Miniprotein binders against a7ua95r516to809. Designs and how they scored, part 84

Target 1, 294 residues: a7ua95r516to809
Amino acid sequence: ASLSLLSISDLVPDLQFIFFWMSNAIEILYFIQQKSPAYMQTIELMDDKAGSKESLLSATISANEEAMTILEEVIMYTFQQCVYYITKTLYVVLPGLLDCNPFGTEPSSEQCRRAAGVCVCAVCVMPEAVRRVVSVFQTTSDLLQQYQVHSEIQSQMFAYLFFFTNVSLFNQLIDKGPARGWFQRSRVLQIQASVKILLDWAKGAGHNHLAQKFFAKFCSTVTILASPPQQLSQMSWKALCAEHPSLKPVQLHRILTQYQLMAELGPLPIWQPSSEDEAYIYRTVDLLESFENH

## First folded at step 6 (miniprotein)

Design de32
Fold by ESMFold2-Fast, scan of step 6:
Structure de32 (fold): chain B 294 residues (1-294), chain A 80 residues (1-80)
Amino acid sequence: as target 1 above (294 residues)
Amino acid sequence: SMTYEVTIRTDNPFDLELIAVALRILAKAMGLRVEEVRREGDTLRVRISGTPEQVEFFREIVELWLKVQGIDARVEVREV
């Protein structure tokens, strides 16, 4: 399987090398920024020995800017490499999160005991597919901490990873969900529980704010699909859009249309927006379709 | 400007690779010309051109950087 080739564990040596260089470039950049003023003062104190203090100062500024540009390029390159390898691994493991059952009777406790020699209830309940996703995020966090990468860079990396994860999960759910039965209430509740495990990990890792920001679209989608159709039918289109600001009106309309075609909860009422709501729906869908085409 | 050789010795070869990169960047930031960088076992030799004052300040900055990074290394500077 491709998972065997793209395992996060298999990439750790390469990632360690890249994180090592990124961390060192950041430290050198920081050191230069802190010590540059002292060097400028040293030039100032050489008035009696320098032919032209202005020329030396100008040359030093130019040299400093060149060095900082090179360091910034190294930092950016290594950051992009880390993101590339991590997202490539995530792409392979993410679909499993939508198919797993966190309420199932799995031999997770046995795997937990073998791995750590200690049984923790949360770990014993975690499905293998969710564990694989969490492992990618945890390994990334561990490497960033091991090499003492600045917190701002850590935040940027997790912002990107969460954004990627959100978009990937959203697209898979919308494009493949109806055909795979993922829109059925029992499956949606399983997806919701699996996502909660991932979000709880992010909270524990200190990334709650980033997770809330970048998972908003996928979380809104899952919330809608987990809502009883009767509850949704009582809301106006305007109110639905206001409740789910992370979803574009065309995306929300698509979700609701697909959901209305599913019959899992008793007799389902036909969702009936007001005549004004209908005009607003078609207007907003039409406008966004024109944007998507051009 | 005169030519100087900066010699750095440490018992960890991995540290020498990091040090070599750092020295090139620090020298550039200070307006010093790096002519050559050579590794020989546990020793790194960097040939730079600059004024005596610039090179002395470079030595101080390198020693400070090594201390901040927690790297145990010996730094020597000599005119060649």
Scores: ipSAE 0.011, ipTM 0.441, lowest interface PAE 9.1, mean pLDDT 74

Design de33
Fold by ESMFold2-Fast, scan of step 6:
Structure de33 (fold): chain B 294 residues (1-294), chain A 80 residues (1-80)
Amino acid sequence: as target 1 above (294 residues)
Amino acid sequence: SMTYEVTIRTDNPKDLELIAVALRILAKAMGLRVEEVRREGDTLRVRISGTPEQVEFFREIVELWLKVQGIDARVEVREV
């Protein structure tokens, strides 16, 4: 579709408008919350014995309640619109992260020209696909800062973006990975390196806690798949479950099955789940993550 | 109650839609009746009904809100 060709830069004008409205709605809500008590106190201090004071106070309370409800709806709507456009862009660029090679020894001539100095290949290896994902996060951060959106709302937005990214990457790896060769050890190591670049960006942006929390499932998956055969074969099912609590039994079993199929290994022990875990292994609905589960 | 016209003029006409929304919300929160809202180029005209004291307090709150938002606008109130 034509929309799949759009970069985050193409969406900036529309996002600026939505962020502007969201930021202003938040500020108006905050202003009403701060000033309303002072105004009501002014009414309370009136020497009116006719009962008009009570009527005015009641009317003011009702009006403030309606105004706050409307502002909350506007804030929620604009937040959802921002998330919609940003995640739509992320969904298009994320699959590239699973196919790129950050271990390239010779960066493009364009990269060397942009550096405007000595081309240090070892420190300048960021795949284009990773750069596109980072650009989406960076542009979001820049817009939140430009419009001075409250830090709590910023945290909520990145929490959701990291959640979305984790679910999208995990689902694509589990569902499409076998057909695309993504479970091969060399590919998994490339994926692990690319993910580290994203996590390093998040740490630098002040979102390390959110990244650690919301990327846990995908990170556990990549860690298992990147594990040496010798190390992995020495671990029991219980030990693997304990080390990777973010993975459901059905997900862990699928990952281990893919490890056995893709790795050039001799015979491996069969990882035996508990009787309770066996029930979950047969639930196909629990294999892929839901975007609705926050 | 009397009718007053609140006139807001800004060098950035695209801010007028946000200002109009904010004024409606603030007026409603203060128990004022909004009779009419008109936009003409760089100018927003809002007709409200209330007591002189309520309208003056509204003007002060609107000016403070605009200043906090960093919006460069002029506010004038007159009885109609």
Scores: ipSAE 0.005, ipTM 0.245, lowest interface PAE 10.9, mean pLDDT 75

Design de34
Fold by ESMFold2-Fast, scan of step 6:
Structure de34 (fold): chain B 294 residues (1-294), chain A 80 residues (1-80)
Amino acid sequence: as target 1 above (294 residues)
Amino acid sequence: SMTYEVTIRTDNPEDLELIAVALRILARAMGLRVEEVRREGDTLRVRISGTPEQVEFFREIVELWLKVQGIDARVEVREV
């Protein structure tokens, strides 16, 4: 089997060892930092009659500095390995979010209504595709907690995973959306509901701030596409840019163009880019997002 | 690069499986090539290739890890 075909469950044993080592490297690093001052104080209290006190102190400092440098490299490497395996698993399961239906097998148009741009139904079921994504995030959270990984590193891990998820979903929607019918209103509302399940999970896990920050672009895209024609027609280009600052001019223009093509209810206004933005709506190199965070 | 043999002896041989896994992970993280890992009773022998500096740092980290884990073991390194 290919690495990209492995489920998160298949990777848990390997991930456990990597998280174990990351946690231990962090603990050892802090142990050296905490014990070094006490040991140096002990050396300072020794008699300097042998003329070796300063040599011993210097050797201890050098050894500690080298150990800390290597431990930092181990921490970074194990972090990168965890991210690599987790994101490979995410990449396989994420496209399913764009095709699944979170509204149950007994849905009725009479039970569905719009609330703040979101379709609200009496029945909302977590699809298998959404469960797979949530399972990856939950397993990651469980492993970080099991090995008592420092909260700052936990935050860095989820920041990157949310960043990766946002970029992956945004690029899939923009690149493949027209051919897959994902810009149709009914499909957009299903996508919006599925994304809300992910955001609700993140909030419950204590990562609401990170989710709001790193999902901004995809959430803005879905929000615009899910907007009623009457509401969206009242907004100028400038107002949309102000409300959705995460979107580049070329991205906003592409989204609005797709909205117009999929509109079924009457004529839509022509959204005109501002003079300062007009040059940027044709920058195709800026259409899709990069996975590079640096 | 030179070849070195890292020898780990412990009074609790059941720990050797955990130690072997830990050593492989650490060596890989440090960019060291593991050529061979062999267990003989209470002793684990690991053959690695790297610079003298990398191998000494590896030895120091292994000793520190064993101490933090509360594992009573002796670590020796020799050039082969």
Scores: ipSAE 0.005, ipTM 0.210, lowest interface PAE 11.1, mean pLDDT 76

Design de35
Fold by ESMFold2-Fast, scan of step 6:
Structure de35 (fold): chain B 294 residues (1-294), chain A 80 residues (1-80)
Amino acid sequence: as target 1 above (294 residues)
Amino acid sequence: SMTYEVTIRTDNPEDLELIAVALRILAMAMGYRVEEVRREGDTLRVRISGTPEQVEFFREIVELWLKVQGIDARVEVREV
């Protein structure tokens, strides 16, 4: 096997081939869907002198369904191959996003305040790790545009890529974050700035709705962890659940527990789960997200 | 029914593989029987069996698909 790590650039020739055939299969499918009714009507209008009109129409309908099924299978397989290679590349580069510094140096509270927010610094300095993630998304967008893939398929592709990215980042932060120091406030602010770059890219690419939908869990997590102690300590468990509906009770409880440890706060009664939710905070099986499509 | 040869010629031979795949699928979708598909330099030759009306409609579908794709190609039909 190859011991070298593959970059998205190394996969571009293979991806071009797959996108080429996926795009062409989609276009043939839509052409058939558009023109078949006219052809069927032509058969309907034929003189039935030989008594075979009904048989011909039935055979044509069957043949048309077969052709569409074959095209749908080709589209599905090429789509799955693209997703596989792109997400495999994403999985390798995503951990770097949680460990990089988009501010160029360790940010201080003064730097964040004077910069009129984290967003300004994130736009000005793109770390190599963030650039690698953005490059995967941009290359995907470029290939979809180069081969003129229909907008619906393009939306499905980015929906899955954002879903995958959200699950990967969330799972890494929750599972490995404590050992890696990622729950420290300075690191959380860096992570927030890095994810802002990804969200800004998505908005610029016309995928704002998809990004808002599929990054909700990770964004909620980062938002809670970046909240000032004064603000967060005034919120009840019920209020936090209402503001962060994407988080399961066990996930919210884990996040708040890590926040208390980082801020050196003792247990706060206001963050105790309701009796109804208490059973769910012990469902460890629900802590990490699944990579399976929903 | 008779056997016909549909000939497609293009100034860009790289398009012929795409055209060949599209023709097979389009013929299948319309219920046509494709007997043979051959590539000869800058031309693609397809043998189909059917009535004159069926073959003429197939030629029209192929020509329309080529126009939709922006492929510059010449389509000819001959009875064999």
Scores: ipSAE 0.336, ipTM 0.797, lowest interface PAE 2.8, mean pLDDT 81

Design de36
Fold by ESMFold2-Fast, scan of step 6:
Structure de36 (fold): chain B 294 residues (1-294), chain A 80 residues (1-80)
Amino acid sequence: as target 1 above (294 residues)
Amino acid sequence: SMTYEVTIRTDNPEDLELIAVALRLLAKAMGLRVEEVRREGDTLRVRISGTPEQVEFFREIVELWLKVQGIDARVEVREV
């Protein structure tokens, strides 16, 4: 069946069969790894009446390695398919995160009724754009739990999803932000609040360590842009680099330049790059992040 | 080496495709040759060639895998 990319809910039936086979391939691989030593010992203890014991052992070792290679390839393939379809869904919903307002929500009457007993007032309802992103992560978590996928594989999947989300949001903010007004202080504070909802979800799901690691670049960017002028003016270039090691010199320079342009106060201090970093602030080829994992 | 028929019976025929894939991979991992795999309703029949000791160990491994997966199935082995 072709997968619908309109929403994560539309993908669930098709994702279920991929998760089913991924989970079973992982279980078969682990089972073979655990039982192979016992089988090899059984061969070693066999009567070698035909003088073929050593040939049988060698052939079995080769066959065992081939079986494990096949399973590893199936696991990798099904994992990549899940990631592909889930990230394709994320790609559609992520831009909305940068345009929504979690502080001044105008929730529908339907949303208010569904939140009864959970949220005391309409203004406390999560923005729909944020809810769509959270829904993708929650549905993924639910599927991984439903098919009892090993925790190591679950961690790898969320590591990649967080990596993808971070790169996508960072690139959109840096590339399209000036034209969209996203660097205005009020908009940055809205973005920061929306990101906090994603990070809070990740913490609740047991993925706080992964979220802190893979959202570092976007979080650093938003933190700097949301900083009060008084606090930011007291920090040197070296201090900012030390607090935000995920940012490349060209990225930090672009962020500070945007902060300077959007400031409503009088002249802000000009941040001077270190002599070692001066050459790197002009490397525009390094401005945007690659979707390739480093 | 002798030829053996491994018969798997289950009340949930939908599990047979997973069982067939698992049996093929387990046999390959153990250096056993799979000659034929046939599905007939609620029954899966797998013909393998190997020593009596290898095939007995295979039966034990298959039964253990089914138990670990929570699949309710009966495994029988006969020489053909």
Scores: ipSAE 0.155, ipTM 0.703, lowest interface PAE 3.8, mean pLDDT 82

Design de37
Fold by ESMFold2-Fast, scan of step 6:
Structure de37 (fold): chain B 294 residues (1-294), chain A 80 residues (1-80)
Amino acid sequence: as target 1 above (294 residues)
Amino acid sequence: SMTYEVTIRTDNPEDLELIAVALRFLAKAMGLRVEEVRREGDTLRVRISGTPEQVEFFREIVELWLKVQGIDARVEVREV
């Protein structure tokens, strides 16, 4: 029916073609970079009696710069096309991560308390929604390996995909969470477990550092929301800011407000912003994350 | 996959040895198999196997490499 329901498998043939072009352009660029210095040195060793040496150097430099510019444009364009199609697919499947139950049934309060902020369940199964997200990452990894794309480009690809995933999940949770009941403790613990499955996949794929960096905001949010009321009530605003530096004041304030409401702690604010942050806790323009990185 | 013959013609036959080395390297970098390389006077003939799209991209990259080196040559591709 609609493009919003496409799976990553439906895009594989088109992605294979784009990865093919990208990989080939990268290899040729490196070939030119390796060969150019030796050739330039050969020209420099020539007798400049007729002035032909300067003409050859200028022509070679111009041709080399033009060729490298064209290849860099091809690499950038194909990279952007891959990112475009992959993130379009991710955007469709990511909201399901916030609604699925990796425990098979609602987790008991006792089981969740024993987990001490990280819910680990031996009976956890990978929900279909989580499997769809993992499938997008795995297919991307497989294509990068199949076409032997340089590790630097692979890292850049997953950095962007993790950045996109973090922004999408955070924005969905903050924007839709109250209406969907996602701030309820049982739902937060389910979300935490689902996110752990994604982070475990990233670690297994060799991208642990990138995942830790680019999922920091969403992980901080889930960690705060999963905290026991007794523990969270003992923490000052400054302590929370120190533990969760990825969160902006308005974001932390919104999270704590939702926590207070869902935990039924009463209508009065428990967490007092620092005087430095007081001016920033109501900046609605900073609440949701941008999909464009700086 | 199909077999294609890439023909390089130049007015400077001395360049053909360098061209042959470069074509082998470029084909390897692109994951294409070079079946045969033959030199006949002013002409270099290279047989490679691949899809039409792979071979067309190879032709474009070869032309780009020749331009970078300042080599004046004509590139033709034919399915064999």
Scores: ipSAE 0.000, ipTM 0.145, lowest interface PAE 13.7, mean pLDDT 76

Design de38
Fold by ESMFold2-Fast, scan of step 6:
Structure de38 (fold): chain B 294 residues (1-294), chain A 80 residues (1-80)
Amino acid sequence: as target 1 above (294 residues)
Amino acid sequence: SMTYEVTIRTDNPEKLELIAVALRILAKAMGLRVEEVRREGDTLRVRISGTPEQVEFFREIVELWLKVQGIDARVEVREV
């Protein structure tokens, strides 16, 4: 709880220590995996008596398996500690992303510029709330690079961070969105622009595939809410389900109900689920996502 | 089996703790018995027991690991 009040910069010294030990354990594990086969073959080719050679091979295999298990446990523990500290920081900064305005918060005295026949606002800078989230991801990337952590472990780290971010943003939007006005079209467009900044960062960092996979639910939600009323009202329930497979029927129904209300599309439902789908949309226990997938 | 002392000297003594951990893990992976590990300033001394062949392979693997890690260190082996 107290750690959730700290910025990512405040946690860097603690994270450096954990990444240092994680990186070392990974390198030792990798070295053993790469050299073990050659070493085993060398033992087999030794000009030694059969009993001694067989005993050495058996002992080496057993010792290698035990060493590998210990290293894997150390790697797992340090990985979980890094995730814990980083996600605690993300939890504090993520709500700000839903309230920020990336389209302009500069003083009214600022003027738009004309560039290539298009009006460009001088105020177009990354919002502080978005910068804080990007800073957490960038600091994590920098630490992984500083300690030369293998790319596969780096991918696992960002997979979990994107998963956590997606769940946190989705749950907050669904649970608190109506009361905080986040379903209003102007707010949705601001959220969409902010999310695009995060996705663009992930693409630039080489994590586009992970971002596409783990942000799918929140991206689908924002895409639906940002859709023009004319376009959305012409789509069938089955077409919407097919276009947004990451959303459970109950989640899609809640989003469409909020959309209809905010867009003032009349008092009657436009989207009619089938009798089978109706059973699923009434399972409210499936509305919010779990942080405990595993 | 005979006892050997593996001596590692480095210009960065702050790396010796990392080297000591790596050596213990590498020795275990190779089926070698570690009798003692001592740190003395810029030097790490590891006593291991095994055959001459096992100890020579350990020395080669340790030197290779240090090189891969970019750690500037000298490895010496002596029969005790």
Scores: ipSAE 0.014, ipTM 0.414, lowest interface PAE 6.8, mean pLDDT 77

Design de39
Fold by ESMFold2-Fast, scan of step 6:
Structure de39 (fold): chain B 294 residues (1-294), chain A 80 residues (1-80)
Amino acid sequence: as target 1 above (294 residues)
Amino acid sequence: SMTYEVTIRTDNPEDLELIAVALRILAKAMGLRVEEVRREGDTLRVRISGTPEQVEFFREIVELFLKVQGIDARVEVREV
């Protein structure tokens, strides 16, 4: 059989299955947590002999702890499986986000807007690459709601998905960006606009706080790359680090070095740190390497 | 829904009591009906009712449980 393009829709039956088991395990865990104290109290009240009570309580505690451990392992396993399949799908669709043009508007998009109403209009305006990423997040949200997964677990899942997305986009931008022309100002502005669409979706879905927290590194990177070279060259290293606390100094140095190399400045000054800033950068890199190795 | 027999064989029969308890809890958590649990020497046989998908996932979770507990056992499933 021929391989087809991977889609989150193709995984929905498998994800429904896994979410179903996760939800059931969570409910059984809560049931045991709720009923265990009442049962132990019943043992304490009904037995007349101290030795008999202690033996039965000990056995009940052991059985309860064993059951709780098993259920927690099932919950963890099913959570990990959901994350695995969802992130595997994200990995395939995320590179498209860095290469699409959200500023482009086709006549056919306007025609769809007229024919289909406000919600369909939003889909027609959104680049296909961005829509694929949003579809993964939306499908995840829909499944969590369908199986009535508790809000805390839902938050943990989106925290992980946003963290994964942020790291994946950051690594791709740094690794492949120079070769793909993604460091060009026009391309950076396109990337910034695409990311804003994802952040707007997250806000609408009730995950604004998580999105702000976990996308900070990539957003800072894009903000720096969108900044005029003259502005960056006039800032001290200390000021640059303070402006972007989500970036480690070594990451910021790498971004600025790469930006300086790729930028066409003509007669404009090239960004150059002061002698003191250079010394600080060198010391900061050494310190971070020490933290990573020790 | 169909009836399936899950068979677990281990070289350490002393582990079968723990495995039996774990299987009952996992099956209940997964909404599966446990019809029968039998222990025969080094073998545990569990009969459950559910869909093919439910039973396959149950097999995977059982294998994960055994791996986490460090129990060396073989799991087989057949429709009865």
Scores: ipSAE 0.006, ipTM 0.219, lowest interface PAE 10.2, mean pLDDT 73

Design de4
Fold by ESMFold2-Fast, scan of step 6:
Structure de4 (fold): chain B 294 residues (1-294), chain A 80 residues (1-80)
Amino acid sequence: as target 1 above (294 residues)
Amino acid sequence: SMTYEVTIRTDNPEDLELIAVALRILAKAYGLRVEEVRREGDTLRVRISGTPEQVEFFREIVELWLKVQGIDARVEVREV
């Protein structure tokens, strides 16, 4: 059978079941961690004679370790399943973010709102493509909150989702961007605005630090493409590498080369690597990012 | 080790299948041997072999799991 497009809403019942089991396993794990010291102390305080106490202590340690292992496996499995379903949905909706226009034209009355007694003029409607991506993150946040999943697990979940989103968007932009016209300044500014909406959501959700960390590569790429060619041409190769440490030299060289081909023509920008750096760039074959690295 | 019977009674018998699966996993994790699992109406009866201390901690884990699930159930343990 063919793959069908599913919204995040269609997956909520399955995700609720998985989050339910994950949350329960985490609580049981927490209980064992809290209770084990008291039980061990009880055994140690026993007047057992003839080595019975040492046997029981060893058996208890072994049983607790087995219980912890099984619960950790359940937590890991359910976590991986949540990530799988959520990233599969993200993969379908993410390309739309690169191809939407957040600066659509709307009536002036719809561009203005009252906020705290002040009239603020803004576009009130989020582009549908951006809304779909935000909805995936919001639904995930809602489910984690509904099942009272510990904050550390929530942070791990969003770290993974932001990492996946970054890699997916970066690879699509590098692989398809030139052919799709995404390197044109007007398109880059639209992409930048769409990404800002996503990053603003992350900040509002309490995940600003994770977003800053895991979106670094894609944000660097968009920043370069949004920079005037004149500004970039004033920087040495070493300075460009230093300002964009999240980009591998081969990735940075590819971005600058493609950007130069699409920029307004003038004197050739001076982005000259040293002979040694140039040799290194041309030896590297890892242009796209791996989804396996985090 | 001794043989114990863990009895779980719930107002929602439909939950007993979920409870039975959870109990088997938890018992194995706690180093207890599950001899038998039987459902009788609103009651689940599980025969396990282990030390008194292991069985007591198993009871506490089961009660915690039921609380987290929001299942109203009573857990009783007795030596058989």
Scores: ipSAE 0.000, ipTM 0.236, lowest interface PAE 12.6, mean pLDDT 74

Design de40
Fold by ESMFold2-Fast, scan of step 6:
Structure de40 (fold): chain B 294 residues (1-294), chain A 80 residues (1-80)
Amino acid sequence: as target 1 above (294 residues)
Amino acid sequence: SMTYEVTIRTDNPEDLELIAVALRILAKAMGLRVEEVRREGDTLRVRISGTPEQVEFFREIVELYLKVQGIDARVEVREV
């Protein structure tokens, strides 16, 4: 209970310490990589009266490799620590996103947009549950910027955070969704609106490509569940697989089964899996995603 | 090879921990042996063994590192 009350703000001092050392280790590594060729050249140009220059050069190369290895290990360790604490915070706040209602009842707080020819109104101000998730991403962005972490490392960190968020939301929706009512159309539209707020934040932060890549599975799931029955019933299994390549056959089958059930539709033969896909559809082991990054 | 003392003085003593870590890694990367690292108030003293040419390059590298990091510090080297 006590731990569930901690916000990302409570972790900022500890994260600042870890980001400080990660950033400095990266800077030292790049500085050594940039200056080593010039240093090796000075050794080559030294007067070899004692016949020891070759031994000195060999020893220096070995020492340089050891120094680089130490820095790489420090960078990896601090990166993993940051990711661990940030994702632990995300784990606590993410379920709220699936349960929140971003559609306001106040006209001044609503935005009108079109989705599949339907006008959908969403809140202009983020719901608290969505704000908590965005706060974790924004705080991470602020820390990366404050410590001037190299763009490549920034991209890797957000890639993992988006991967983690995608897997967490997808697994919760697939595993617990039926019992929680999350497959009901009204709830799916609420989830879709909340996800759009996260994607809009990512685009504004310069991470649109990463968000598109790593949120693909959850976005495909929500898009299918939010589709009008007339539209989905006109698509073949092959067409759905082609439109949503991030979904495994067993995952797509589960989503479509829940869609039929929640929309109170009868059986729709048009969603017939291929004979090869049928073999995988009955494997429960492949239903949920792993948190291990391949 | 001879022993040298590299002395770094800064107006911001809180930077000395970072400077000490950076200096140890830079020396290791250059194949220099670090014999001792001592902090005395606003001053960091590093004893290294190496050739005069290696130690002079180390001084230049340290000064450049401090400049790139925006750290205002004075670097001095003397043979011990």
Scores: ipSAE 0.503, ipTM 0.870, lowest interface PAE 1.8, mean pLDDT 82

